VHH binders against L-malyl-CoA/beta-methylmalyl-CoA lyase (citE1). Designs and how they scored, part 36

Target 1, 346 residues: L-malyl-CoA/beta-methylmalyl-CoA lyase (citE1), of Haloarcula marismortui (q5v463)
Amino acid sequence: MTRLCRTFQTAPAAIPNDNSAKFLVSGLTSKGFQAPDWLVPDIEDGTAPSMKDEAVDNIIEHIPDHADDFAGDILPRVEWAYDDANARERGIEQVTRLAEAVGEELDGFVFPKVGRLDDVRDAAGVIADAERDAGLPEGTLEMAIILETAPGRSDLREICQYATDSRLSGLVFGPVDYTAELGGRTLDGERPRWDGLLEALSNETSAADIVAIGGPFDQLFHERAGVTYYNAEGYADQVAYEATIGIDGSWSLHPKQTEQANRIHMPTVEEMERDLHKIESFNEAKREGTGAVVVDGQMVDEATYKNFANTVKTVRAIDETHPAQTEAYYDDDLLARARDVELIFG
Key: E = the ipSAE of ESMFold2; O = the ipSAE of OpenDDE; V2 = 0.75 times the mean of E and O plus 0.25 times the DockQ between their complexes.

## First folded at step 23 (VHH; framework vhh_7pa5_2)

Design k3 (from j5 with T28I T50A S59Y; at its last look DockQ between E and O 0.02; V2 from the best seeds 0.00; counts 0 for: pae E 8.0 > 2, placed apart)
Fold by ESMFold2, look of step 23:
Structure k3 (fold): chain B 346 residues (1-346), chain A 122 residues (1-122)
Amino acid sequence: as target 1 above (346 residues)
Amino acid sequence: QVQLVESGGGMVQPGGSLRLSCAASGFIFRKYYMSWVRRAPGKGPEWVSAISGSGGSTYYADSVKGRFTISRDNAKNTLYLQMNSLKPEDTALYYCAKDYWSGESYTLWDRWGQGTQVTVSS
């Protein structure tokens, strides 16, 4: 995994408020489990059309003040649409301005509404041109795309194959625009979850060794009998399902969602204890000249060892980026073992 | 595609009335809070009013209480703002927004209308 992404948190880069950068700065200064792995300053759908220039200005103004202290990655979502040349022109301008002004503080860009592979290549070319014009080393700025169009879905495999040798590092599902693109209807009841698409996304991104991110859960609050509740259970259910099928991260629209998704995507104490024990037992058996051993009724060989090692690698990645989170989540002894254990495979 | 389209703005004399409309599409309208926000010339944006998905709860900024009435028609996917006793300081571009947490700290707006101009002068 090139990058850790339990959480993909979009934050409007400008809002109609005296402090138009309020949510951008809140994301950049997030603490504890509300700190996302990927912060996505949102120029696109999260920012009103009349405020998109202000959104870019806010990113340029505030990123330098906070980027060194923000532990995660910062990838603004720019305007783009495979079927709208004006949207693409605005996106090109946004990428160009941001790369020039704050490109050394950014990690990349998120492109919405991409089409077939050629459109994805065009978006990557926009980043490459902006990076070169800004004097940034080749590959400084990575790309994520939102899979939310019929043409994009049609080329999913080809796009992921392209990602293997390009700056494309992540694919994000956009269910709202995808449903609309297909001519789907929003009849009373649940919006389609598109489980088949999520399974394909997990499969094709895993084959390319890039990040897969689930779509937003935009029923943040429930209303029952005139009382409004945060929908903690609904989001948790979606995130757990995504983790179960191998989706690497979850889209967050709110710090409460970020905290939930960060925790759900962490290996549990029980998983870490189990997998550390198996690694430690295998390491001892290997010193005795054995390539495979049975631990607690399970065969442990190089292939199964790598599965246990993935748990430790995940915790180490979180610990390196957000040590306050791992120190709060795991007991001192368990975390020390995760930090110290020898990973002889993987 | 989620879309919000405002209409009903215009020129009006002080003390007059206007009714703004916002046509919504691309989402299950009745499940979401909706807000009106305005931007006056040379000033920052100001939240004006919000309404719950059912229409059972309404919220207003102090500057408009008693003069403005927010409502919605969930069968027509339309949000309304009835603006009475208009004052020159109500002159602004008025936006319709999909609201996730209306009227409180940490209000999130992730879908916006294009705006409709209201000008109160004579």
Scores: ipSAE 0.012, ipTM 0.499, lowest interface PAE 8.0, mean pLDDT 86
Fold by OpenDDE, look of step 23:
Structure k3 (fold): chain B 346 residues (1-346), chain A 122 residues (1-122)
Amino acid sequence: as target 1 above (346 residues)
Amino acid sequence: QVQLVESGGGMVQPGGSLRLSCAASGFIFRKYYMSWVRRAPGKGPEWVSAISGSGGSTYYADSVKGRFTISRDNAKNTLYLQMNSLKPEDTALYYCAKDYWSGESYTLWDRWGQGTQVTVSS
């Protein structure tokens, strides 16, 4: 089963404030629907160039205090670029330092601006070396990459194939950098959504059984009459679209986004009721031993059954990690059924 | 399309009273917390008051407690703010704001009206 990641929340690891770790700690202590599946302490774009060292220090300082209580995964985004040796060097240092200090509490790393397959392998190698040097078991730290370069896009299939037998567990779309790299022009104030890329991302990651995450939403806050307001509808539309085309999770920069995305990327009550009913009916029919199982006039084969089962598995995964979310979203009976139903296939 | 239209603002003397109204449309009004937020000249926005969808729960900023009363008429899709004992420091543009999530209250809103001006001056 694909790793659970409905929300990819980046949190600046250091901000220019008296409490530079404010957002990091906020993410680490988030609860309910505001708790992301993946928390991404951001050392790259979310942290000012002058504060990179402080960002690393903040992660080292605060992760041990909160990691055990954080239900999701923690993956710092480090500096990296396929065409910038200095960025790579900084990233290597960051990975190495973090692995050594807090590798036991981390789940992996996020690498931005990766190039072709070879570059992805190089990044993976950095993690491997860091694990070794830190005395961590092999495979302790996973890897996600941000797909935001032309070379990366060119090798998307190969990279996903590589994921099958590697520590690569997720691809995240980075539309801003991607657009810039391609020389895209923002005509009329709108950036391209890159539907073709998103569809390809969905397909290739699905084929490799790894997580696909959409890019950040650019219009999160608007101003009206001098007052700033949260664009919940805009973000919801993006998340819904991503979900529609099979993208597993969405990028969030704010706890409110995380809350919305977590809700949108989980099965609806209707879906749960439907699929649970079908599973239960199938199971009953199968126990009766009548051969081919027909549920509601439809022959249910293993593949069809798996589709229903995936809904339940998803809910179970969420429930295991975030029981407060499932308990809030589903009634007790439905959730109990989801927890208890036997999945015969898969 | 969600629309919020404020009215009832004006100029009053200190100690006076005003009643603001906000006409809402384009969403299921009763499902959402509604708030009043104000912005004084040279200051950032300040949350004033909130009310639950049913109207059963009301909340106030410390600065207005005991003086302001928030209410709503779900049948009319209208939000109200009764302001009594007005002070010069209450001078601001008052906005009606829709909570971004159904059934929950936050200090983050996804829709705003155009605002109605309240001026308290002798």
Scores: ipSAE 0.025, ipTM 0.329, lowest interface PAE 5.2, mean pLDDT 90
ESMFold2 (binder alone), look of step 23: mean pLDDT 82; pTM 0.840

Design k4 (from y1 with S102Y F104G G105T L106M; at its last look DockQ between E and O 0.03; V2 from the best seeds 0.00; counts 0 for: pae E 10.8 > 2, placed apart)
Fold by ESMFold2, look of step 23:
Structure k4 (fold): chain B 346 residues (1-346), chain A 120 residues (1-120)
Amino acid sequence: as target 1 above (346 residues)
Amino acid sequence: QVQLVESGGGMVQPGGSLRLSCAASGFTFRKYYMSWVRRAPGKGPEWVSTISGSGGSTSYADSVKGRFTISRDNAKNTLYLQMNSLKPEDTALYYCAKDYWYEGTMWDRWGQGTQVTVSS
């Protein structure tokens, strides 16, 4: 509940452009609702194979200039694969270089294509070794993994149990690589959502009190009459579905997606007014010795109170990290009530 | 796993022709704009051409208009660039890229590139 990640935005760390760090810097300098909670400088699939070294160089060069002004977390995605020793070797080098050069500015690393629990432990060991080599305090660098392999899915429960006492703080779904490994196809439309996996992911990460993040939505635009329009409805539908089944955050490929997901994961003014009123009424009744009240035709008891408290907890987490967003989104008095109300059953 | 694989590069004389291909997998190819981008020796990267998902709309950098033709085969998930009347300044590493919006901001995945060398 305290680990905020409405948005997991990958940004290529190098592209073939005069400014090869263009998307990296765009993410680091993002403003308002386009600022992701987790920025993921992408050395892996988002960067061409011939530019991986330049990607690492760009992260080292640009992170120090921008990290102090970036309110969210910064977790580069390094190379890794449970079944490819060369990918693991390159990932180890990338983690080692980044921890040494900018480890105080980073919050952790994202490991793609993890295998069974032992592979996840090996990745965590790479971070631990890099912390020691760089002279960083133990636990400085967290870990997130992308669940996108059959072995990883098979060990989902064990991996989440391991996370309860480790640096592993988040699991991210990778539907493209997962579909490919299972031999899946796109026969007649969009890729499967893998609803069963998403439900299992939500369940097991909730049991471990770590974040769950949905997979990317790469149908960013409609094409009509030779012009392209942003596909706002498609992404909103996926983010809303993820939220309804308890996925904590959404993968973003674009600042427009980040803005949408940040807002969708944020309680509306109407929801906040409703839930605060119910909490405040219950708190007053509780001080008078009543265990439940009827507010607007609804009985508010301990069980329903916790649902309303989740709304306030969500706003408080956003407010702590991004006060400019909450101050722009909510009226001053509403926000003050959210900040101040006592959560008896939180 | 999204994959873009370029091929068809090589060495040619000025005035010659080449056809580049980009095999795409791991996404619904027909729904996305696709682009060619090149990186010349000693220069930064340059956008070359973009084609709509249906293939009905194309655009080109001024430096290649009339000489290069972008096309796609949505049944084979393949993007093409026909390059005619090649000049030494066309020498570059050519990348296939997934283009997510009209205004030419590129963002997402890249291929490995294929080298085109035009001897002067």
Scores: ipSAE 0.000, ipTM 0.382, lowest interface PAE 10.8, mean pLDDT 85
Fold by OpenDDE, look of step 23:
Structure k4 (fold): chain B 346 residues (1-346), chain A 120 residues (1-120)
Amino acid sequence: as target 1 above (346 residues)
Amino acid sequence: QVQLVESGGGMVQPGGSLRLSCAASGFTFRKYYMSWVRRAPGKGPEWVSTISGSGGSTSYADSVKGRFTISRDNAKNTLYLQMNSLKPEDTALYYCAKDYWYEGTMWDRWGQGTQVTVSS
């Protein structure tokens, strides 16, 4: 089963405040629907150039205090670029320091601006070396990459194929940098959504059984009559679209986004009721007979059954990591059924 | 499309009263917490009051407690703010705001506002 990641929440690891780790700690201590599946302490774009060292220090300082209580995965985004040797060097140092200091409490790293397959392999090698040097077991730290370069897009299939036997566990779309990479122009203030790329991303990651994550939403706040307000509808539309085309998770910059995305990417009550009913009916029919099973007048084969099972598996995954979310979203009976039903297939 | 239209503002003497209204459309009104927020000249937005979807729960800023009353008519998709014992410091543009969720967490839509001026 694909790793659970409904929400990819970046949090600046250091901000220019008296409490520079404010957002980091906020993420680490988030609860309920505001708890992301993946928390991404951001050392790259979310942290000012002058504060990179402080960002690393903040991660080292605060992760040990909160990691055990944080239910999701923690993956710092480090500096990296396929065409910038200095960025790569900084990233190597960051990975190395973090692995040494808090590697047992991290789940992996996020690499931005990756190039072709060879570059992805290089990044993976950095993690491997850091694990070794830190005395961590091989495979302790996973890897996600941000797809935001032309070379990366060109090698999308190959990169996903590589994921099957590697520590690569997720691809995240970076539309801003990608647009810039391609020399795209923002005409009339509109940036392309890159639907074709998202569809390709969904397909190739699915083929490799790794997670696909959409890019950040760039219209999160609006102003009306001098008052700034949260664009919940806009973000919900993006997340819903991503979910529709098979993207597993969404990028969030704010706890409110995390809450929305977590809710949108989890099965609805109707879906759960439907699919559980189908599974239960199938199971009963299978116990009573041989051959093809008919449920509610429809023949259900193994493949169809697996589709229903995926709904239950998803809910179980969420429930295991975030029981407060499932308990809040599903009634007791439905959730109990999801927990208890036997999955013959899938 | 979600629409919020405030009305009822005006100029009053200190100690006077006003009743603001907010006509809502484009969403299931009764499912959402609604709020009043105001902005005085030179100041940031200030939360004034919130009411639950059913109207069973209300909350107020300390600055307006005992003077203002929030209410709603779900049949008319209308939010109200009764303002009594008005003070000069209540002078502001008053906005009605829709919660982005069902629980009164944050607001995702705002009206254009209605001006309230308290002056002798």
Scores: ipSAE 0.023, ipTM 0.329, lowest interface PAE 5.8, mean pLDDT 90
ESMFold2 (binder alone), look of step 23: mean pLDDT 83; pTM 0.850

Design k5 (from j2 with Y108T G109Y; at its last look DockQ between E and O 0.02; V2 from the best seeds 0.00; counts 0 for: pae O 8.5 > 2, grease 24.5 > 24.2, placed apart)
Fold by ESMFold2, look of step 23:
Order: structure tokens, then C-alpha cells, then sequence
Structure k5 (fold): chain B 346 residues (1-346), chain A 122 residues (1-122)
């Protein structure tokens, strides 16, 4: 795990409200477990077509006031589409304006609707040009893309290989546009569950050591007996599945979703205790000159050790960014062991 | 409950004009952004134009700027699209759409009419 992203929270950068930046500012000032690892000010589908310029203006106005206090990363989603030159031109203008005005406060950009590898290279070039024009050091701004087109899916492996030595640091799944482009059907209001894509995404991003992020869950609320309730169960089920197959983070449309996904993507106390015990036992065995040990009926060798070490690396990444979260979630002794244990790779 | 009824479509030659109307009911019309969206044969929906609740702000897709004008009459709960200098590429089923904006940061079209056909052919 190189980069922390349990949550990818989009927030419209402009809405038709007296305070058009309401959700942008709410995201920038989020606290505790409602603070996403990646805040995505959304110029694209989260902002009405009539308000794109106001969305850019809002980001420029509000980022400097809040970015120093925001612990996570800030990556606006700009307009882009592999098959629409006008959308790409608007995206270029958005990247250029944002890099010039607030590029020192941003961590990168999210590009939707990318096509094959050449289109991804073009998007990366837009960021590189904007860095140069804004006087930013090369590589200051990273890139994430949304995998939501047939050509993008066709080049998934090539795109991830390109990411190995480029600014591309994350791939996000976009199920709505993907289903539409394939001509998929939404029978009785249910979109296909694209498990095969998610598994391929997990595999190829892991091979490239970059972040994989699942798609949004838009059934935010349901009604029972005339009362509207937050759909905690539905989102939790999707996030748990994503975590199980090695997806690093989940798309959030709401602070309540962010809180759930942040917690679900943390190792549980039980997982930490089990994996720390196995790491500690293996470290002792290795100091005594053996390459394997049986702990609680399981062989622990260098191959399985890596899996247990990943648990500790995940907790350390969260702890570095959000120490208040780890301190609230784990007891002091367990957290101290996670912070201090030696990770030995032979 | 929400009802949108489009009218005013028809067949015209290139360079001609049409005015589309959309009668709205079942919601407080003046409080919502309204849009025109079109679907050409074999293509997905394409946003055409949007107007704010008051009518003070308008926006247009690049393909129609300078040729189309969106307007609304809040006293009559009616949305309009004046379409001038029509091209064969404007041939589509045109829908009136109510913009939805939740307090949870989601934007989408909440409701659609049944559409009115515009055909530009010589």
C-alpha cells in the first residue's frame, strides 16, 4: 500500500443555493471519521452544466482558507471524455486555472471517462503542462482516473503498467457510465454488479502498486413507516465486499458513507491482534535461525508474513494521517505494538 | 405526481426554426432548475440547455450556442426552447427535464417528459 485512500468523497463544487459552495466547504471542514482520505471537489457530474465556471471559482476561493487544516488529499474532478473534444478542452481550462490559482494546495486531479492508454497519457500531459505554466515542481500534482468506458477497460493492464512510473496513482470504477457504454440493462432498477471488473481492477492496480477505488452507492436513504432512514446496511455490504477482494477504497457521496467506509477499511481489533501475534512470533523464530513457525495451527513463513505485515502497514498509514482516529479506534497497548513492531522482509 | 408535457416538435428544413414548450405540474416550478435534453437516433441523452428557477441564469451546450434560447414563464409553469438555424444534426427526441439537487450533494435529472420529436430534413 503506497497511498492511503479508504474513502473517495465527491462533493459538488457548486450547487443552486444561496451558498453555492455549501458542500465543498462542508467537505473541507469535515472532522473525525467523517473526514475522507480523498476529498474530490466535483466540477463534473456533481455540478450542473450551468454552474461549471462557478464551481471552479468556488474551489479557488475556498481551498486556501481550509487546506492546511484538512488532513486528507484534495483532488478535484474535472471535465473530460475520450470521445468529446469539447469536454477535454473545458477540462484543460479547469486544470490550468486550478493549478495556477491553488496548485500548491491541491494534491492532484481526477479525470472521468478516459479512453485507451493514449487518452490517459494526454490527460497526464495536461497536468504536466499546467504544473510548468504555474511554476510548480514537476510531479507535484498526481492523477486519478475513472475507469468507466469500454476502451478504458480494454487497456486496463496497459494503463496500470503506465502508472508504475508516472503521476497516475489511482483508478476509480464508474459503474453508471460503464453500464451505459456497454449497452447493459438496468432491469427493475438494478445495475449489473460488475464483480469481474472489480476483481481485475484490484489485480492490475496491486501489480502496479496504485490505489483501486470502488464505484458509488447512490441508494443513500430508504423509507419505512413514513420515516426516511439512512441506508447503512446497503453501503456497508458493498464496502465490505470491496475490502474483501482487495479494493483499497470506496466512493462516498455523503459524510455518513465516509464514516462507514473509513471504519470498514480499517483492520479490526481482532485482525490486528491476530496478525501482530503472528508477526511477533515469526520475528522471534527468524532471530533463532528458522524460516518458518506454526502459530495457532497456521504455518507462518516469509510468504504468509507479507499478508500479516500489510495489516500493520495499513494501520501505520492511517495513523500517520489521522492519529486521532487510530487512537480512538485501538486501545493504547495494541496501537503501540502496531507502531513499534519490526517488519522483517528477508 | 410530477408531470412534464412537451410539445411544439415537427419537421422543418435546414435553417428553419421551431419553438418547444413544456408544461409542468406537481411541483413548485419556480424553485427548480429546468433543462432540455435530446436523444438522437442511436445515441444516448445529450444535455442541451439549462435555466435557473428565476430565469436569471442560462447555459447551453457548445453545439447549440447562439442558435437556441431557453426561457421560462413561471406564472404559466412553462419552459420553452426557441430553436433557430436548425441543422440535420439537431434531429432528436427532445425532453424537458426537472433538475434534482439533494441536500446530500447529488445532482441528476429527477423527472422527464415523454418528449417531442424534432426532425430536420430536406
Amino acid sequence: as target 1 above (346 residues)
Amino acid sequence: QVQLVESGGGMVQPGGSLRLSCAASGFTFRKYYMSWVRRAPGKGPEWVSTISGSGGSTSYADSVKGRFTISRDNAKNTLYLQMNSLKPEDTALYYCAKDYWSEFGLWTYDRWGQGTQVTVSS
Scores: ipSAE 0.014, ipTM 0.288, lowest interface PAE 7.5, mean pLDDT 86
Fold by OpenDDE, look of step 23:
Structure k5 (fold): chain B 346 residues (1-346), chain A 122 residues (1-122)
Amino acid sequence: as target 1 above (346 residues)
Amino acid sequence: QVQLVESGGGMVQPGGSLRLSCAASGFTFRKYYMSWVRRAPGKGPEWVSTISGSGGSTSYADSVKGRFTISRDNAKNTLYLQMNSLKPEDTALYYCAKDYWSEFGLWTYDRWGQGTQVTVSS
């Protein structure tokens, strides 16, 4: 089963404030629908260049205090670039230091600006070395990459194929850097959504059974009459689109985004009712031994059944990690059915 | 479509009173915290007051505590701000805002009206 990741929330690991770890700790202590599936302490773009060391220090300081209580996964985003040796060196140091200090509490690392397959392998190697040197079991730390380079896009299929037998567990789209790298022009203030890339991302990650995450939303805050407002509708539309084309999760920069994305990427009550009914009906028919199972006039084969089962599995995954979310979203009976139903297939 | 329409602003003398109203539509009004925010000339926006969906919880900026009262009528989908003992420094454009998330002193709004002007002058 594909790893659960409805929300990819980046949190600056260090900000220029008296409490530089404010956002990091906020993420680590988030609850309910504001709790992301993946918390990403950000050492790269979310942290000022002068504060990179402090960012690492903050992660080391605060992760041990909160990791056990954080239900989701924690994956720091480190510095990396396929075409920048200095960035790579910094990333290696960051990975190494973090693995050594708090590797037992981390779930992996996020690598930005990765190049072709070889570069991805190199990044994976960095994690492997860090694990070894830190005395961690092999495979302790997983890897996600941000797809935001032309070379990376060119090798998308190969990278996803590599994921099947590697620590690579997710691909995240980075449209801003991608656009920049391609020399894209923001005409009329709008950046391309890159639908073709998103579709390819959805397909290749699905084929490899790894997570696909959409890129950040650029119009999150607007100003009117000197007042800043959160663009909930705009973000919801993006998340809904991503969900429609099979993207598993969405990038969030703010707790409000996390809440919205968590809700949008979970099965609706209607979907749950429908699919549970189908599963239960199938199970009953199968027990009666009548051969081909017809549910509501439709013959249900194993493949079709698995589709229904995926809905239940998703809810179970969410429920296991975030019971407060499922309990808030589904009525007791429906949730109980989801918890208890036997899945013959899938 | 979510809409917020403020009314009740005007010119008053110092020590006077005004009552602002905000008519809300396009969302389940009672489920959301609502806030008043004001912007004075040459100044940034200033949070004034917030009220919970049920109306059971209210909060105020220190500058208006004891003088202003926020309330709501969920049956009418209307938010109110009773302003008493008005001062010249209360002169501002007052906005009604739909509150999405209020924690850590960060006020984020997903919708607000066009504002109603309040002028306190002798």
Scores: ipSAE 0.008, ipTM 0.342, lowest interface PAE 8.5, mean pLDDT 89
ESMFold2 (binder alone), look of step 23: mean pLDDT 81; pTM 0.823

Design k6 (from y1 with T50A S59Y; at its last look DockQ between E and O 0.02; V2 from the best seeds 0.00; counts 0 for: pae E 9.2 > 2, placed apart)
Fold by ESMFold2, look of step 23:
Structure k6 (fold): chain B 346 residues (1-346), chain A 120 residues (1-120)
Amino acid sequence: as target 1 above (346 residues)
Amino acid sequence: QVQLVESGGGMVQPGGSLRLSCAASGFTFRKYYMSWVRRAPGKGPEWVSAISGSGGSTYYADSVKGRFTISRDNAKNTLYLQMNSLKPEDTALYYCAKDYWSEFGLWDRWGQGTQVTVSS
């Protein structure tokens, strides 16, 4: 998995409809800025209890038709819970079936409701066993987990340390189940934002060089005077907050959310012009034999340079996966500079 | 933890009535559309009805329109389905679902269901 995950879009893998795979196929055929970096076919909470087998069948049936044309990563969310052996048994079966049938087309799996580190290791073992049984090369399938339990939060640091040398490549926050497990109350209709958890998540995942993904925003629509309309501003506010504290991506429940989060998580034109200018100025000064230079009142040294290089690396990662998005978002000259500039450090 | 608990199912004669309830907790109930979905024995699932957060807009499948009435009590965090003029074809397990948009079919949480049986 690359370190590109602006959006983690869950899509129910089965719904009660003649076309039960409707949202799965919509995600797989998404276009433009509605194409998520991670598509998550959802067998777990997004699919009714009586339809879990149909959800697996839908993934097996439809992924091969679309995977070659889908630019992002595909990671189904399977059933799991640290405190429910039956959920774990169903999840094992789901991983095993999916790896055997479509493991070459998948990038990994998402495990919800993980517990302490030992439970995370057990989930990783399920993937490893499924790879072996399906004849897939070691490490073909990655793992992401949803941090939404008290034991999981308690072991956050240890889990991220484990990620440094394992298939675990991303942690996703689940605020609804987390609040409920802690016995939290929604007095006056307000759920806590859990700023302390989000800051710790950003810190520990950054230390492990893996992705952090914020929780869903489930107030998709407003109703006023009997008229329903999309809540664009509410989602944008949450995504902007996540970005300001260093969360790499955002959970999306809808293509409109995916489009917003994809755009918000891109470097702006101003940010890219600023950082390219500083990189280009430093590169020139380096060729003249100086190791530091002042650009626009800021000293630029190797450590500072790497911050500017991260902007360019982010744009390059988006450009490699979704060139149509970068070509639409940046003008030709700016994009060419981002593609061509030498990154001496970083 | 989001929780949806259905109740009020049972056995009734054709032409009879039932009132289903769904107790909701763990989320701000009044802000979400809610739906009823049913699954008859040996059949695929069927969307039945939806209601907006305020209760100002209601939607029904053609098969139940005029016979079923969806409602909610936001002070009690409870969703209702009044089922009148019941037919054998209404026999199913009825689920309550938290819904972002009923015409889009985006349901992220489900109850365990309550059985409705219509027979002589």
Scores: ipSAE 0.011, ipTM 0.374, lowest interface PAE 9.2, mean pLDDT 86
Fold by OpenDDE, look of step 23:
Parts: structure tokens; C-alpha cells; sequence
Structure k6 (fold): chain B 346 residues (1-346), chain A 120 residues (1-120)
């Protein structure tokens, strides 16, 4: 089963405040629907250039205090660029320091601005070396990459194929940098959504059984009459679209986004009721006879059954990581059924 | 489309009263908490009051407790703010705001605001 990642929440690892780790700690201590599946301490774009070292220090300082209580995965985003040797050097140092100091509490790293397959392999090598040097077991730290370069897009299929036997576990779309990479122009304030790329991303990651994550929403806050408000509807529309085309998770910058995305990427009560009923009916029919199983007038084969099972598996995955979310979202009976039903297939 | 339209603002003397109204449309009004938020000149937005979807729960900023009363008529899709014992410090643009969640917090929709001026 594909790793659970409904929410990819970036949190600046250091901000110019008396409490520079405010957002990091907030993410680490998040609860309920505000708890992301992936927390991404951000050393790259979310942290000012002058505060990169402090960002690393903050991660080292605070991760040990909170990692055990954080249910999701923790993957710092480090500096990296396929065409910037200095960025790569900084990233290597960051990965190395973090692996050594807090590698046991981390789940992996996020690499931005990756190039072709070779560059992805290089990034993976950095993690491997850091694991070795830190005395961590091989494969302890996973890798996600941000797809935001032309070379990366060109090698999308190959990169996903590489994921099958590697530590690569997710691809995240970076539309802003991608647009810039391609020399795209923002005419009339409209940025392309890159539907074709998102569809390709969904397909190739699915083929490789790794996670696909949408890019950040750039219109999160609006101003009206001098008052700033949260654009919940806009973000919900983006997340819903991503979910519709098979993107597994969404990028969040704010706890409210995380909450929205977590909810939208959850199976609905109706879906759960339907699919559980189908599974239970199938199971019963299968126990009573041999051959093709008909449920509610429809023949259900193994492939069809697996589709229903995926719904249950998703809910179980969420329930395992975030029981407060499933308990809040589903009634006790439905959740109990999801927990207890036998999955013959899938 | 979600719309919020405030009315009822004006100029009053200290100690006076005003009643603000907010007409809501484009969403299931009773499902959402609604809030009043105000912005005084040179100051940031200040949350004033909130009310639950059913109207069963009301909340007030300390600065307005005992003086202001929030209410709603779900049949009319209207939010109200009764303001009594007004003070010069209450002078502000008052906005009606829609809470995104079943609990008040972040607002995802705002009206245009209605001006309240308290002056002798």
C-alpha cells in the first residue's frame, strides 16, 4: 500500500522572531485534523538565507522533544538544486548534521529542484552516506523530491521507476519554480495549474506505488475592505481537484489548510458505507459458494473488490496514525466495521 | 456566491445604542458560526463577537462584554449586533464574517463593513 500522505505541511524551521522555532514546534505539537501526515521542517524557501544554520539547530533542538508524540512523518526540506553546486553542498551538510544528531527521529528528507534521474540518485546517495556515517540502519531515512524543474519533468517516468527499489517514496509538485524554470509568464495574475503535469504525476507515481503531492496554493489569503481573510474555498477547490485526479496529498502552509486537506482526502461516510457493504457482502457470498460473486446485482471480481478494499485500507491507515481524526469523522459502528472486516483481497 | 451585507451603522453619542445587521446569502447560514469583527483607524482587526450556527452559544471580546449582544435569525439569514453603552473606543468599521468551521476561528468571508462612529 502506498504510504499515507494526505497533507504535506511545510513549516519554516526558523523565523525572524524571538521564538524562531515557533512554527516548527506548532507543527510538531499539532493534534486532531491539524496534524499533518507529513511535517516538513523547511530549511529551504521557508527559511531566510541568513537563518539556515539556525533552522538546522532548531530541528536538532526540538525534534527529540516532540517526535515521539508526533504521529506523522517528519521530513526536513533541505537545500538542493541540480544546477547549483553551492546549494548542493549546503544540502549535504544539512542532511549530514541532521542525520547524525536526530536521524533516529526523522523519517527522511525532502529534496527540492532535483534534475534528472542521475541527480535524484545523487540525492539518495547523500542520504545513504549520512545514514552510514551516523550509524543508522540502511533505509532508515526515506526521500521525497519536489518536481519543479524541466529536467525532472522530462525524467518523471524514469524517476518513478527508480522509486520501486529505492528510498524514494514521494513526489511533490512545485508549480512556482516549475513555471519559472520554463520561462512561463504570469499574464493577468493567472498562473497555470499544469493539469497535464499533474495527471502525469498521478499516473507515474501510481504506477510506482509512491505518493503524489500537489503544490502549494498561492491565493490562501485575500484582503477585503482592509481585512485579510483565509481563502478556504479556493484551497478546498484545489485539494478537491487533486483528489479527483488521483493525487494523494496536498501541500499546506497553515494548520487550517492541513485540516481541510486531511478531511477532503478522507473517504466519505457514503463511500465507506458503500464499500464496506460490498466487501462484507462479497465475503459472505464467497464463503457460501464457489465462482463469481454477485453483490447487489453486480458481478464482483478480484480487481473490483480491491477497489473497495482500498477505501478500507485508507481509513485503516489514517486510523492507525490519527485515531482522533477517524473517530471524529466516522460513527463508532462504521469505524468498527472498517477495523474488523476481513479483506480477502488487497 | 457567498455574500454578506452589513447595515445599521452610523454616528451616535457616547452612551448611545446601535443595532447592526448582516444579511447573508449563498451558503447554509445555520451551519456556520458567524462573527463580528471591527477595525478602528490605525489599528488591526479586532474580533468582537461570535455566535454558533444554532445561536445557542455566544462569545464576546472582553472589551464589549455586557454592552454588546450578538444574535441571529436563521430563517431570515441575518446576523445582528446590538450595541449599547457605546464608547468612543468602539468607533470602527464593523464587519460581518463567516467562520469556515463549525467553531469560530478563521474567517473565509467578509462583508464590506458598516461604519460606527461614537463621538460627542
Amino acid sequence: as target 1 above (346 residues)
Amino acid sequence: QVQLVESGGGMVQPGGSLRLSCAASGFTFRKYYMSWVRRAPGKGPEWVSAISGSGGSTYYADSVKGRFTISRDNAKNTLYLQMNSLKPEDTALYYCAKDYWSEFGLWDRWGQGTQVTVSS
Scores: ipSAE 0.021, ipTM 0.367, lowest interface PAE 5.8, mean pLDDT 90
ESMFold2 (binder alone), look of step 23: mean pLDDT 84; pTM 0.851

